# Designs tried in a protein design chat: VHH binders against UV-B-induced protein At3g17800, chloroplastic. Part 7

Target 1, 346 residues: UV-B-induced protein At3g17800, chloroplastic, of Arabidopsis thaliana (Mouse-ear cress) (q9lvj0)
Amino acid sequence: ASSASNDASSGSSPKPIAPLQLQSPAGQFLSQILVSHPHLVPAAVEQQLEQLQTDRDSQGQNKDSASVPGTDIVLYRRIAELKENERRRTLEEILYALVVQKFMEANVSLVPSVSPSSDPSGRVDTWPTKVEKLERLHSPEMYEMIHNHLALILGSRMGDLNSVAQISKLRVGQVYAASVMYGYFLKRVDQRFQLEKTMKILPGGSDESKTSVEQAEGTATYQAAVSSHPEVGAFAGGVSAKGFGSEIKPSRLRSYVMSFDAETLQRYATIRSREAVGIIEKHTEALFGKPEIVITPEGTVDSSKDEQIKISFGGMKRLVLEAVTFGSFLWDVESHVDARYHFVLN
Key: E = the ipSAE of ESMFold2; O = the ipSAE of ESMFold2 at other seeds; V2 = 0.75 times the mean of E and O plus 0.25 times the DockQ between their complexes.

## First folded at step 1 (VHH)

Design k07 (framework vhh_3k1k_2; at its last look DockQ between E and O 0.09; V2 from the best seeds 0.00; counts 0 for: pae E 7.1 > 2, grease 29.3 > 24.2, placed apart)
Fold by ESMFold2 at other seeds, look of step 2:
Structure k07 (fold): chain B 346 residues (1-346), chain A 119 residues (1-119)
Amino acid sequence: as target 1 above (346 residues)
Amino acid sequence: QVQLVESGGALVQPGGSLRLSCAASGFIFDDYAMRWYRQAPGKEREWVAGISGSGSDTSYEDSVKGRFTISRDDARNTVYLQMNSLKPEDTAVYYCARLGDSYWTFDYWGQGTQVTVSS
């Protein structure tokens, strides 16, 4: 309607669609489109990526000119560094906007910045605790592992979500960041798993004996690799190889992950780009603030300012599910953008 | 794998002295401030002393100031707590810690060493 943008009397910004506020010109443009015309975000992103590519290409032409005698090499390098940093910041914000777009397409609102001053009870979790939309965003195999992750974090309180805990804000932020990284890892592994599953079905015939032999080989190889690397023991989960395999119903994706050697597993757990790491850091800081770690005048860290927050276990579950989903989306978005504007160097 | 191992806890008489050690491994020791905490039975864990990564800056909780000295030996990756003029009120489990300074850096605690001051 004609008055949708005429809220000038309040003097406040519209409610944020995401906790991180984008500051680059491209980021601000994409933020406006995310609110006003979210279906145009993919086209707007393509335009911004083309501009980044053009800027990168023009810097290559200036580099050729800078090698000509009479050019200030120090000035050229400083200008090139500034332009590269600006392109990196712009790319980070493009990636973030695409992650936010994926949440909007799923009809899932991102949790706002954590602030106890907004609620009279002192609880920070005023966001909805119903998580069915988030749970359905993942393959059944991936969700099975997400559920196990939640069980490790919440423990016995998986069934008592109305309980409230007083917990360090720093600790919650650490769990959130770790959960984002876990979701990134899970999506990477799940994509490989789903592709291999599809290729095994497509040849027109399934040989159950051949398939079971190949799976047994993978399991045996993984168990041998784990036994030689005691630091992976917690992830392996077993103290007996014979009892491990015969008494527990295997998760299909967990079994697939267990088939990786330790080197492959470590590589898959790595965040591929500096930009993705930057997004995780900035998003987490937007949610929880920068960690309140004060170095005393004596040069030691003063933990007396570590903020405590009240959060229900249902609120914590919602945060962790969002974090895993954010990491999953970040993997997809990073891969999608890298195919169009190459930036991943590892 | 980050590991902190305390040692040196003992039963001592009031007015006595004791030196605690904390052996650190699994991280670049010189980069991090180190701290001692203590927890008496039925009480919350409380900060006792801290030392900067460089070793140049130390700080102490008021009740131990002048009696306790924190130090570090970077060649041995070890932090020490020299405790003099011990009082029964100093009875506690003493923990060595390296606290996180970002969402990516976690807190690490030792298992603790028991100090008992009684006659």
Scores: ipSAE 0.024, ipTM 0.342, lowest interface PAE 6.3, mean pLDDT 75
Fold by ESMFold2-Fast, scan of step 1:
Structure k07 (fold): chain B 346 residues (1-346), chain A 119 residues (1-119)
Amino acid sequence: as target 1 above (346 residues)
Amino acid sequence: QVQLVESGGALVQPGGSLRLSCAASGFIFDDYAMRWYRQAPGKEREWVAGISGSGSDTSYEDSVKGRFTISRDDARNTVYLQMNSLKPEDTAVYYCARLGDSYWTFDYWGQGTQVTVSS
């Protein structure tokens, strides 16, 4: 996916609503509905899930038949493998269409591609950098963690969003992918937090004492973020909690996460379905393009293929907020689909 | 939960040999190329050797060619660096690494193991 062309004479195309182009029959159908009547996507998804369930039931009957003497079991396994691959792809694209529809309902346009513009400056961030809508989509408790995540990535640049930097495209894409996974984790935690807050069973007593903005020390938030999602810490690399003092804020969700045992943390930090993992990967690759960093057959990295991109820190903030929101929506739609068509969970 | 743990570093005399090991966990080991790096005091971290995920291809920095051999044991999730004919200039902390080649495969580094070559 290249950046949208405004040349009406030779290369003009409608602006894409999302970076990933859906290829399955269901995906192509849902793409048409997203353009024409996006509010009907949930209903169209219910129809597609019903068809998938019918196909699964049919495949179950065929597998039973494979035990009959004289049946080629190897052939049946191969056919089952192909059908499972097609079903997985269809589920991935259903999840994607539902996420895209949620962005449309929020009146937020997804970045269509991160690639050098035809603009003489060569900047990639030709998209709007207005983030207020993205910021308002989350609970106050969840947004406290999102703000700290941004502070870990941008540091003092939170105050200088107009300045432009030349950054490794691979590293920006890794930050984006990690931020999607973090948003998925945060939404999962926030959903549990909101439920326990409503039921007045939050650890440490009443919700009033737990909802204090003074609850969590800002300098301790870095360790909480790294413990909750190690990938976030990997991209913040080289910056310590003490270096972020003014940028990191107290977090109610941080205190809640710190009450988890190791088993609960591991479970919440894991993407539940293989399909959700697949969509994170496909979306990120569609957005950034296939990585040009090549690990040679000899096991060395060809650093000459490391593409540098010119991007403002405001553009980076917009990408990170979109990524976190994408992950948040992915948790919601995965839960919705799992209730109707049960995934094989990790 | 990706972890890389190096071992085998020691004090060795010039002309001696050492085998370094790197135990990997938390990922499908044979899907990834593995690499060894080293860093001497006051110097930048430099690449030493690499091995493909299949183990079929290996590569070495010029100063270690013919002296060092990288290998892997996928059954044990371990990568090795056999170091022969060691020189004082080989003195460094040696790091095992899995480098990211995609947006969702990240760089991971071990904590390092110290190799000292002196009499």
Scores: ipSAE 0.253, ipTM 0.586, lowest interface PAE 2.9, mean pLDDT 79
Fold by ESMFold2, look of step 2:
Structure k07 (fold): chain B 346 residues (1-346), chain A 119 residues (1-119)
Amino acid sequence: as target 1 above (346 residues)
Amino acid sequence: QVQLVESGGALVQPGGSLRLSCAASGFIFDDYAMRWYRQAPGKEREWVAGISGSGSDTSYEDSVKGRFTISRDDARNTVYLQMNSLKPEDTAVYYCARLGDSYWTFDYWGQGTQVTVSS
């Protein structure tokens, strides 16, 4: 048998910095740096991106090299595929680490994995309902859109945040994922809007309202971002152009979005990279677990294992605000990394 | 709307070959792994083959390994199952599937295509 060691310390159970555990060598290294020396994360990321670029450049050289006699084409193809998969995972984990770093810089803790609670109320939301830090992370115009998004999800229950509901964990996860995609879209549009607003002020007294054109219904992009999954639409309810505007406070960013033609709206509603999509999937799964959708031996679907959770409306608000902020940061991080290591297909 | 439509099922002699097709629409095809299942009368639906979204990883159930080949054509949004050296035990309804493994990826199944191997 092996030698046994039983040096045990009590009371040491460190809280994870983020719900998703990184598994690649680069990801594990960045996770350590995030905890110990978060100010060094940007430099560590630059090192990892330089390595990825070097590896990509060496792959280009190999296409020009003479084949080694006797090389197994099947093995060569498998090796190339494995390297590309590892490159993609490494890049995903770099992006995730940068998003986590942005939350740490803002002094906002990511919500931990949603699990059964020992709380006397039975609620899963152990996180605080105060959200002022999250609200401050966005431009005023973007926050107005985020507030409208919350109003659509929570409805009149915005004024009853202490009440608790029994909700499908699957549905909460779907709302979370949709809200991440919405935050990504909003940041992309807001970034363009803020630039145009600043440029009009910079040339003098130009009317900053000139870029806002009241036009036909441009809410298809909002519905696409929120309703990219049918189950999210069932939770949030159907959103029409009139539903979007009927209870929701008008804003300059909403008007700006409505001014886009359909092609522009569709481009802006699209997550630009497979890596960003992968992060959204993995982060959501880390929070809510994989959906328990059971297929019987006869091939039919059994949804009896759909877990119910108890969560306050304040807890839901906190989740949605985090999700939107995560998506907003993901847009920034994706753009930043793409400038240094091109991976986004436009 | 997500649709998976299988085709190519037929009656074939033992030792013959058949190619099944599954046309996919309503989702970004190349982001998803695709799978073939089969169900013989009175038996459980069983996994047959799978192919990753990139197409670089394929897998097969032991009894079809070496006889069946899964492939995909992302330009046509189509996954294929080439079946060679068919045996009577391969008789089943064959289903194409995109199984959900996330909060935004749901299971979708085709209606199936009948493959019958007999003399």
Scores: ipSAE 0.014, ipTM 0.260, lowest interface PAE 7.1, mean pLDDT 75
ESMFold2 (binder alone), look of step 2: mean pLDDT 86; pTM 0.874

Design k08 (framework vhh_3k1k_2)
Fold by ESMFold2-Fast, scan of step 1:
Structure k08 (fold): chain B 346 residues (1-346), chain A 121 residues (1-121)
Amino acid sequence: as target 1 above (346 residues)
Amino acid sequence: QVQLVESGGALVQPGGSLRLSCAASGFTFSTYDMRWYRQAPGKEREWVAGISYSGGITSYEDSVKGRFTISRDDARNTVYLQMNSLKPEDTAVYYCAKEHYYDSSGLFDYWGQGTQVTVSS
């Protein structure tokens, strides 16, 4: 009652709608729905989540049986580990399909890969630029923080978006991953801010005046959010905000974040589910390729095989805006799925 | 405080036309997708049409495609539904919704009070 077809490995196939190819049965099914009937993806996800719940309940019954003396506990443990890994992979791909569907609804094409073009320029940024659409997907308060994030990354180069530079592919990938995590954090904060604004219980009232100290504190909060996940943060170690940011502006959302205690800030800066972390890693790897990195016995990273890519600053801006938007969508869909199939432990 | 006020509902003959309006306030209208839904007597609420924040993407339920047109006027914070070739099965209360896809803040599926459309002879 289902049929699957794999994407071609050559460039003769139609452009993929997203860089990550889904491998699980649910993922392959949802990929077909994304191409044929994208408006039905939410309904198809509901169906897949019901199937996962049935499978989880069945696993619970098997666990009860394993607790009885005479059951092969070692074999059962291995089966349970396999089933848990299968559920994690399925949830990752459900989250990914929902994020892709949100981009389709916004009429924004995801960058399919970051690789040298056959164009004489050798540039990687041959994708559509459509930055205005990405900029308008966020609340005004959230976009103030996104603008400051762009200013930190591009600095004075925000005035010269047509210029092309040769940049470390590893570093661009790290900035992309960090920007996804930042977008997830920002959406979580913005959601709380909008709720408290609507209820008229914002702690600071209408403070329109900002200082350089407040801007410095906002930068520190961003770095804390990026470093909260060592798996992703290890790849982002090369990013520095110190040389960038002459165009940083006051932000309402940053002032709001400054009212958080340390425990609340740490909680908000953390990606809640291992499935969301997995999707950030897999999506970034699908875009940039797997880094050729060796971890030494001392725990240090060997980046000697770093590739240089040619990209315009406008292309870099497009990647960062996409990454932040991906993160914001990931928060939304993770919350949506968790409400229906409880997988986030909190 | 999000407010949506639908208007334009009326009794019309089969084959007639009607234009619904939805006036929005309490949010930055130009940054949100807008949708129209309807609920017929004894039936569940169903999606009818959607328009992206930019106005560049419009989508329709199959039974209304080619007959209904959704549009927006960001200067007036208003979304419209132009209904042509109306049929008795289009009889329903029509609702305007600000759509925050998957937003867990409780802002998803915000509805106005609706406007009644009746198609009969």
Scores: ipSAE 0.000, ipTM 0.115, lowest interface PAE 16.6, mean pLDDT 75

Design k09 (framework vhh_3k1k_2)
Fold by ESMFold2-Fast, scan of step 1:
Structure k09 (fold): chain B 346 residues (1-346), chain A 120 residues (1-120)
Amino acid sequence: as target 1 above (346 residues)
Amino acid sequence: QVQLVESGGALVQPGGSLRLSCAASGRTFSSYEMRWYRQAPGKEREWVAGISWSGGSTSYEDSVKGRFTISRDDARNTVYLQMNSLKPEDTAVYYCATSIEYLSGYPDYWGQGTQVTVSS
């Protein structure tokens, strides 16, 4: 129990801790804990997962009972469908609450919405653009890939983060969602890389027991990778590596990923659960609003129908770093929850 | 491992309808953009339709807009192409492909194709 002070005197709207509002009973409970006692969220989640497991076990017993003569099978199946939908919603919101809690532990505030400010400038980036905390949350190997991803998105504008541009809101939303998925992919790959590095079984022999002389050979590998680069994109670090110059850095994790066969790459690039896919969609929609979707036959957004937003390149960098971090946290929490409550189907 | 298998190709009269299916194996389907392509004899392979990994966005080549509908069923790891008001010009081998949209520059992964013939 707690007693609140004189909050009634405030005329300000409450600042949301995250763009998505949680609606399930468990989600609302976890939202209250996130505000009051965020350090207790993992324990509260464990309790909620135990309740979901108990309900799942009860559903199994009831399914057996429904096979017995005299049970209304049609009504039972209808109830089972409603419970399954409620379970999925609850699980999505548990994952979301855990991601939000990880941001709070990192002392990083999530952007609450991307919408024009009431300021005469009309800018959307009224949130702090300091990114040092976000940059420090990743392994050095993972951050090499994140830096190259940023360089691909921002290009020469990496040197002028205070400049403001009018950019397609739909395109920014797509970049955000893609960056969430990229962060999920990178964390998954990095986790495997760190494990193999610790076990000293990396194909390239990139272990910390090796001398600085061996590390210096990474520059020759970078030149070879640039020269023989078959893949061009955010993942690989640039459409034209020559055009980016010193912006594209050597990457140990990139070399590791390039050693994957097609099947391994596809598996790692896949969001494993429907629940994780659901929260990426809901989070992005809550942040940017529902898009008025006009996609060209080439798979690009038709800018003529698109809302334009005013944003600095520093604001764009902040959004991309947040998105990548969100994805990396999503991989962590999904793996944690799946170990306790088996739900991963992808 | 991911494999794409197309099915549903058939001989159909002009003005008829046909639904193609593309089944993906493994735990990969729901994170990829799925696309349909077609290749007529002596022509280059052309893009027909696409659906985003979330199913929230669909796109179509101009000649099939209003006639074809792409959809996905992630529970069954299947993408569908519903083809209505078929024309002789729609005769081709139809391929499904998966692309990792946020990993630009990675190659598409292709199925073996299914033959659609529109004639009397």
Scores: ipSAE 0.054, ipTM 0.410, lowest interface PAE 5.6, mean pLDDT 76

Design k10 (framework vhh_3k1k_2)
Fold by ESMFold2-Fast, scan of step 1:
Structure k10 (fold): chain B 346 residues (1-346), chain A 122 residues (1-122)
Amino acid sequence: as target 1 above (346 residues)
Amino acid sequence: QVQLVESGGALVQPGGSLRLSCAASGFTFDYYSMRWYRQAPGKEREWVAGISTSGGSTSYEDSVKGRFTISRDDARNTVYLQMNSLKPEDTAVYYCAAGDFLTEYSYRYDYWGQGTQVTVSS
């Protein structure tokens, strides 16, 4: 009566646990453990990280041979590059397996793919919705920011989640990817906020004299960060560029973020490892497919060949909440792995 | 501050090979996906190849699949396009472009190079 056998008996194929299929030897092993014995995944990951560290150390010991001029240096560099790429891919799949396990522990099913249903409606959002569970996985302070993010994406449709739209698949994929990055950023900020709250050292926590001038200074610092480091704007600009109107509510985390200096904001808005960036890309591609990119003479992407999908605003909310949660879990697992196997950080 | 410099363009015989390089500076190279585009005289600019930030995912325009290979060297902040079995229709100015991981889903690219000319003729 294994879970795998029970799942298989429910249909012609096992129920998918995640959209991305892991291909490395370690990834395939971890995929098997996720299905058969999920409780053993942490131990399996420790073993894989130890093996990766051993491989990296052994490459380092042979590095001195690359300093000798000649044919040997060319061969060594090519072998070293191949091994480095293999370790990067293995780390990506370890991060993915850990994120998938966190969703399993939360009893939330990942959307397996964004594709038209076989039903006459052609809707993509036929997946089970566990929105309440996704919302409850975050701190109250973090969820205030998530609610504002949803309000910026959905606008007045927050009150009409049953309405259906025909929308660019590319646009939905962009929103999903941006929401993953936002969840990663929010979890990092929330982690620091919760620690300082527990230690009773929050900036201005006892100071009701926080003025409009101090708030304006925080905003100016944020704008300076975006101007100095365009990569910060790529993530945060979509949020800050949107009209705030009455849709955006005051948030404790927003006030906290506005107290950051430009360098701290840039650091927190940046995905720390290239492995984490890689997994965000691969996961999004597995969900939405690889886009066909054609540049117009105006320097924009030609979206005329892009697939239109039929999705409810409730389905959009579900995708955004999953994406934010994926990002938050990615920060957690990246931090866990970094403590055991030091990444090259951005 | 931000700069992309393409090199390696030349006149080559049909069936020949050529390797293009794009050297990047002024940004965190490892964070950005990289793309190659080309533009022939009097034609629209078209996408040729792309490589993800991790290097684990590559994509190609159908007409160049099996002939072109994109790669990156993050230690040298350089992306490469290895072109084999070149045809006269591959004649174009080749451009390098950089964007974050959202570039594959974005309507604008962050950075563009000035281009390098490839001519395939006898």
Scores: ipSAE 0.000, ipTM 0.194, lowest interface PAE 11.4, mean pLDDT 74

Design u01 (framework vhh_7ubx_2)
Fold by ESMFold2-Fast, scan of step 1:
Structure u01 (fold): chain B 346 residues (1-346), chain A 118 residues (1-118)
Amino acid sequence: as target 1 above (346 residues)
Amino acid sequence: QVQLVESGGGLVQPGGSLRLSCAASGFTFSSYWMTWVRQAPGKGPEWIATINSGGSTMRDDSTKGRFTISRDNAKNTLYLQMTSLKPEDTALYYCAKDYWGSYEFDYRGPGTQVTVSS
């Protein structure tokens, strides 16, 4: 390894602090800061956002100048497209660096990759077990929903986390991506809930009867958080509360979500920016490997090359908790960046 | 079950050298990042260096010219080679599993004392 931030004595390629390697100039700079001086990442991000704003202001002026006689309109359009792509990649990597920094502050190391171990068991879940720290990062109301989400995924296996199963790698990756989106949704809802709770304007107050809702509501909320987004919508119908009912507990936040009209629920379940969507996709692909799937003319997914992985249910719980936390952090950092540098949202 | 035991500390003259060791058990040592941290009495913990499973290192700028972190996966042992020691290096040195630079130490050893004086 020959990284500028690493000692020559390392001898090996550095193990990434996160699955996705950042490639833009800003991303590479932020990656170096994450390794050497992680406490300076927020300040470095602010500087990068100021540079993006300056570049945006300059491009606005250049667009006016492009109207000058002799400007090639085709060349102008090509340059504008390239600059838009560069801006999007830069924002994606700024968001990613901030999410990684939040994990570092929480003393939680991100799973570096999901691949078979060199261990004779062939298990993929040889990563650190920091489950307790992940569980403590959320509000009590948000964690009630996270617990129910885990119960829907693991079922009765919530009581036997040491058991190992062979599971489709593609399916695990889809569950991870869906859980990131769910965490983003839950954080957004929780933020609104906490505000209304503090202001004493919650719909129905603390109505105990609302805590005894149908199991189908949990599944519907999960589907709303996932199926409203095209990239992961195809597998939303695979989650069922039927087999998991006894593990589902009362949830204040679930009752609150039930008070939403369909339009409000759709808005909250939608990832706001294309940059955030891009990061969810790139992070998941970096973690699990690029999906090797072919969609047949009939719309059927060709999973013939889908790898089966050996993972404990405790390992699954760890992945899901990390994914939900990633989504939660993504909402926070996206809001922070948008407040500093307003950008076009999907 | 995770156990970390540091050794190799002691009293040294300024300009001297020490090699600290951390013997690990109760987990698959080769699969985890390992870190050296120090804490002087009455002060907060200070991150020194981290080494990943492949041997790549990250070191604090103030000490990286004098301290080298390394590992021996066959022996489940982490090392810190310290040279050109200064009085301000006087501290309790401990190793930690999966430490990320915050001041929480869920998986750390009891430490080994390094005193640089006279």
Scores: ipSAE 0.000, ipTM 0.112, lowest interface PAE 19.4, mean pLDDT 74

Design u02 (framework vhh_7ubx_2)
Fold by ESMFold2-Fast, scan of step 1:
Structure u02 (fold): chain B 346 residues (1-346), chain A 119 residues (1-119)
Amino acid sequence: as target 1 above (346 residues)
Amino acid sequence: QVQLVESGGGLVQPGGSLRLSCAASGFTFSNYDMTWVRQAPGKGPEWIATIYSGGSTMRDDSTKGRFTISRDNAKNTLYLQMTSLKPEDTALYYCARGLYDSSGYLDYRGPGTQVTVSS
């Protein structure tokens, strides 16, 4: 009659549904619902957002009271700062719970951690490497851009996903974070593209036509994205230059993005809320661990303490597709939360 | 056949408010994501807001503080509440039906309702 206890504190727990452990009261409540009744998460979020709005309205009323002579303005200011920080943490965790719920609806399991396995191989990619569900979650036009993104990260390894490499854990984490931001950008652009396509108001053009100008513009657009996210550029630099060109294909969405003016492109490429930026950082840190970066006496970054991980290119493809999908879901849920609880936007 | 019919457009002064409606028929309205789009004279279409079948919403940053999308599933009606209207909001406003799944496609749109913001 000696059954193993289902006690999380004893270390006998099943693998978590997501890498980030939620710490706020709202986050802990939503985590419980994600495990027991994930279909109720949107309703639970609505309840939590209503509570946050009530608390925010109460804080505004207290600020008005603090303006009255006799109120301790210094103490009020300190309390307001603390409450703002707690609010931001709670909103981050609400965004996270909604993203996790979207992965559950898609029947896709998030990678719980990137850590060496107990397997004699020492490989980190013990998760399922099948990506068909992740690939099917995107529009065909968006997936064309995702394929080009994968080709630039993996190069010639797109044809050899069973090969294993020793790669900087820091670099993989940076590529993951950059891919989340890219997915957020792509989803935003894709929504506009799909609307114009459905309304039959897209500029007429041959997607079959390859021109040196279109290739140069596509490369320039990707170089701009890589420059905005040096983590992606740093990882891509590890593969052969020949691999970069051979796998990059013309894309409808890329041509569409290149029609944007600089102001529109900058606006679309910006993560709207500080809470969304925070969740990208916290999720990546929970997945990969905090980077072990040492600053040298001359102020340069010393990555000699950086852990090398053993991972297949199929495992890398899985991580990148997850990251892009996480970013696309983050765009969706951020808009949902903003409609119900006004963010302070970037 | 799917039908979407917009109404509520008209002439309004700057700083004014206007509520647009979209009457849906020919499908189970509550099962579908719905979107508002506008097209200003001489410009391309601009996505404004989407409301998902579950009630969650997404809004464009340029209008986020002034426009609110909502739905009444019992009446098969989509709404756009517009406040603090500016001359730059002058456009033809369309509602569209979307299945925001892995494809992201909007499959039907209405004929549009004209909003003109001028003194």
Scores: ipSAE 0.000, ipTM 0.269, lowest interface PAE 14.4, mean pLDDT 75

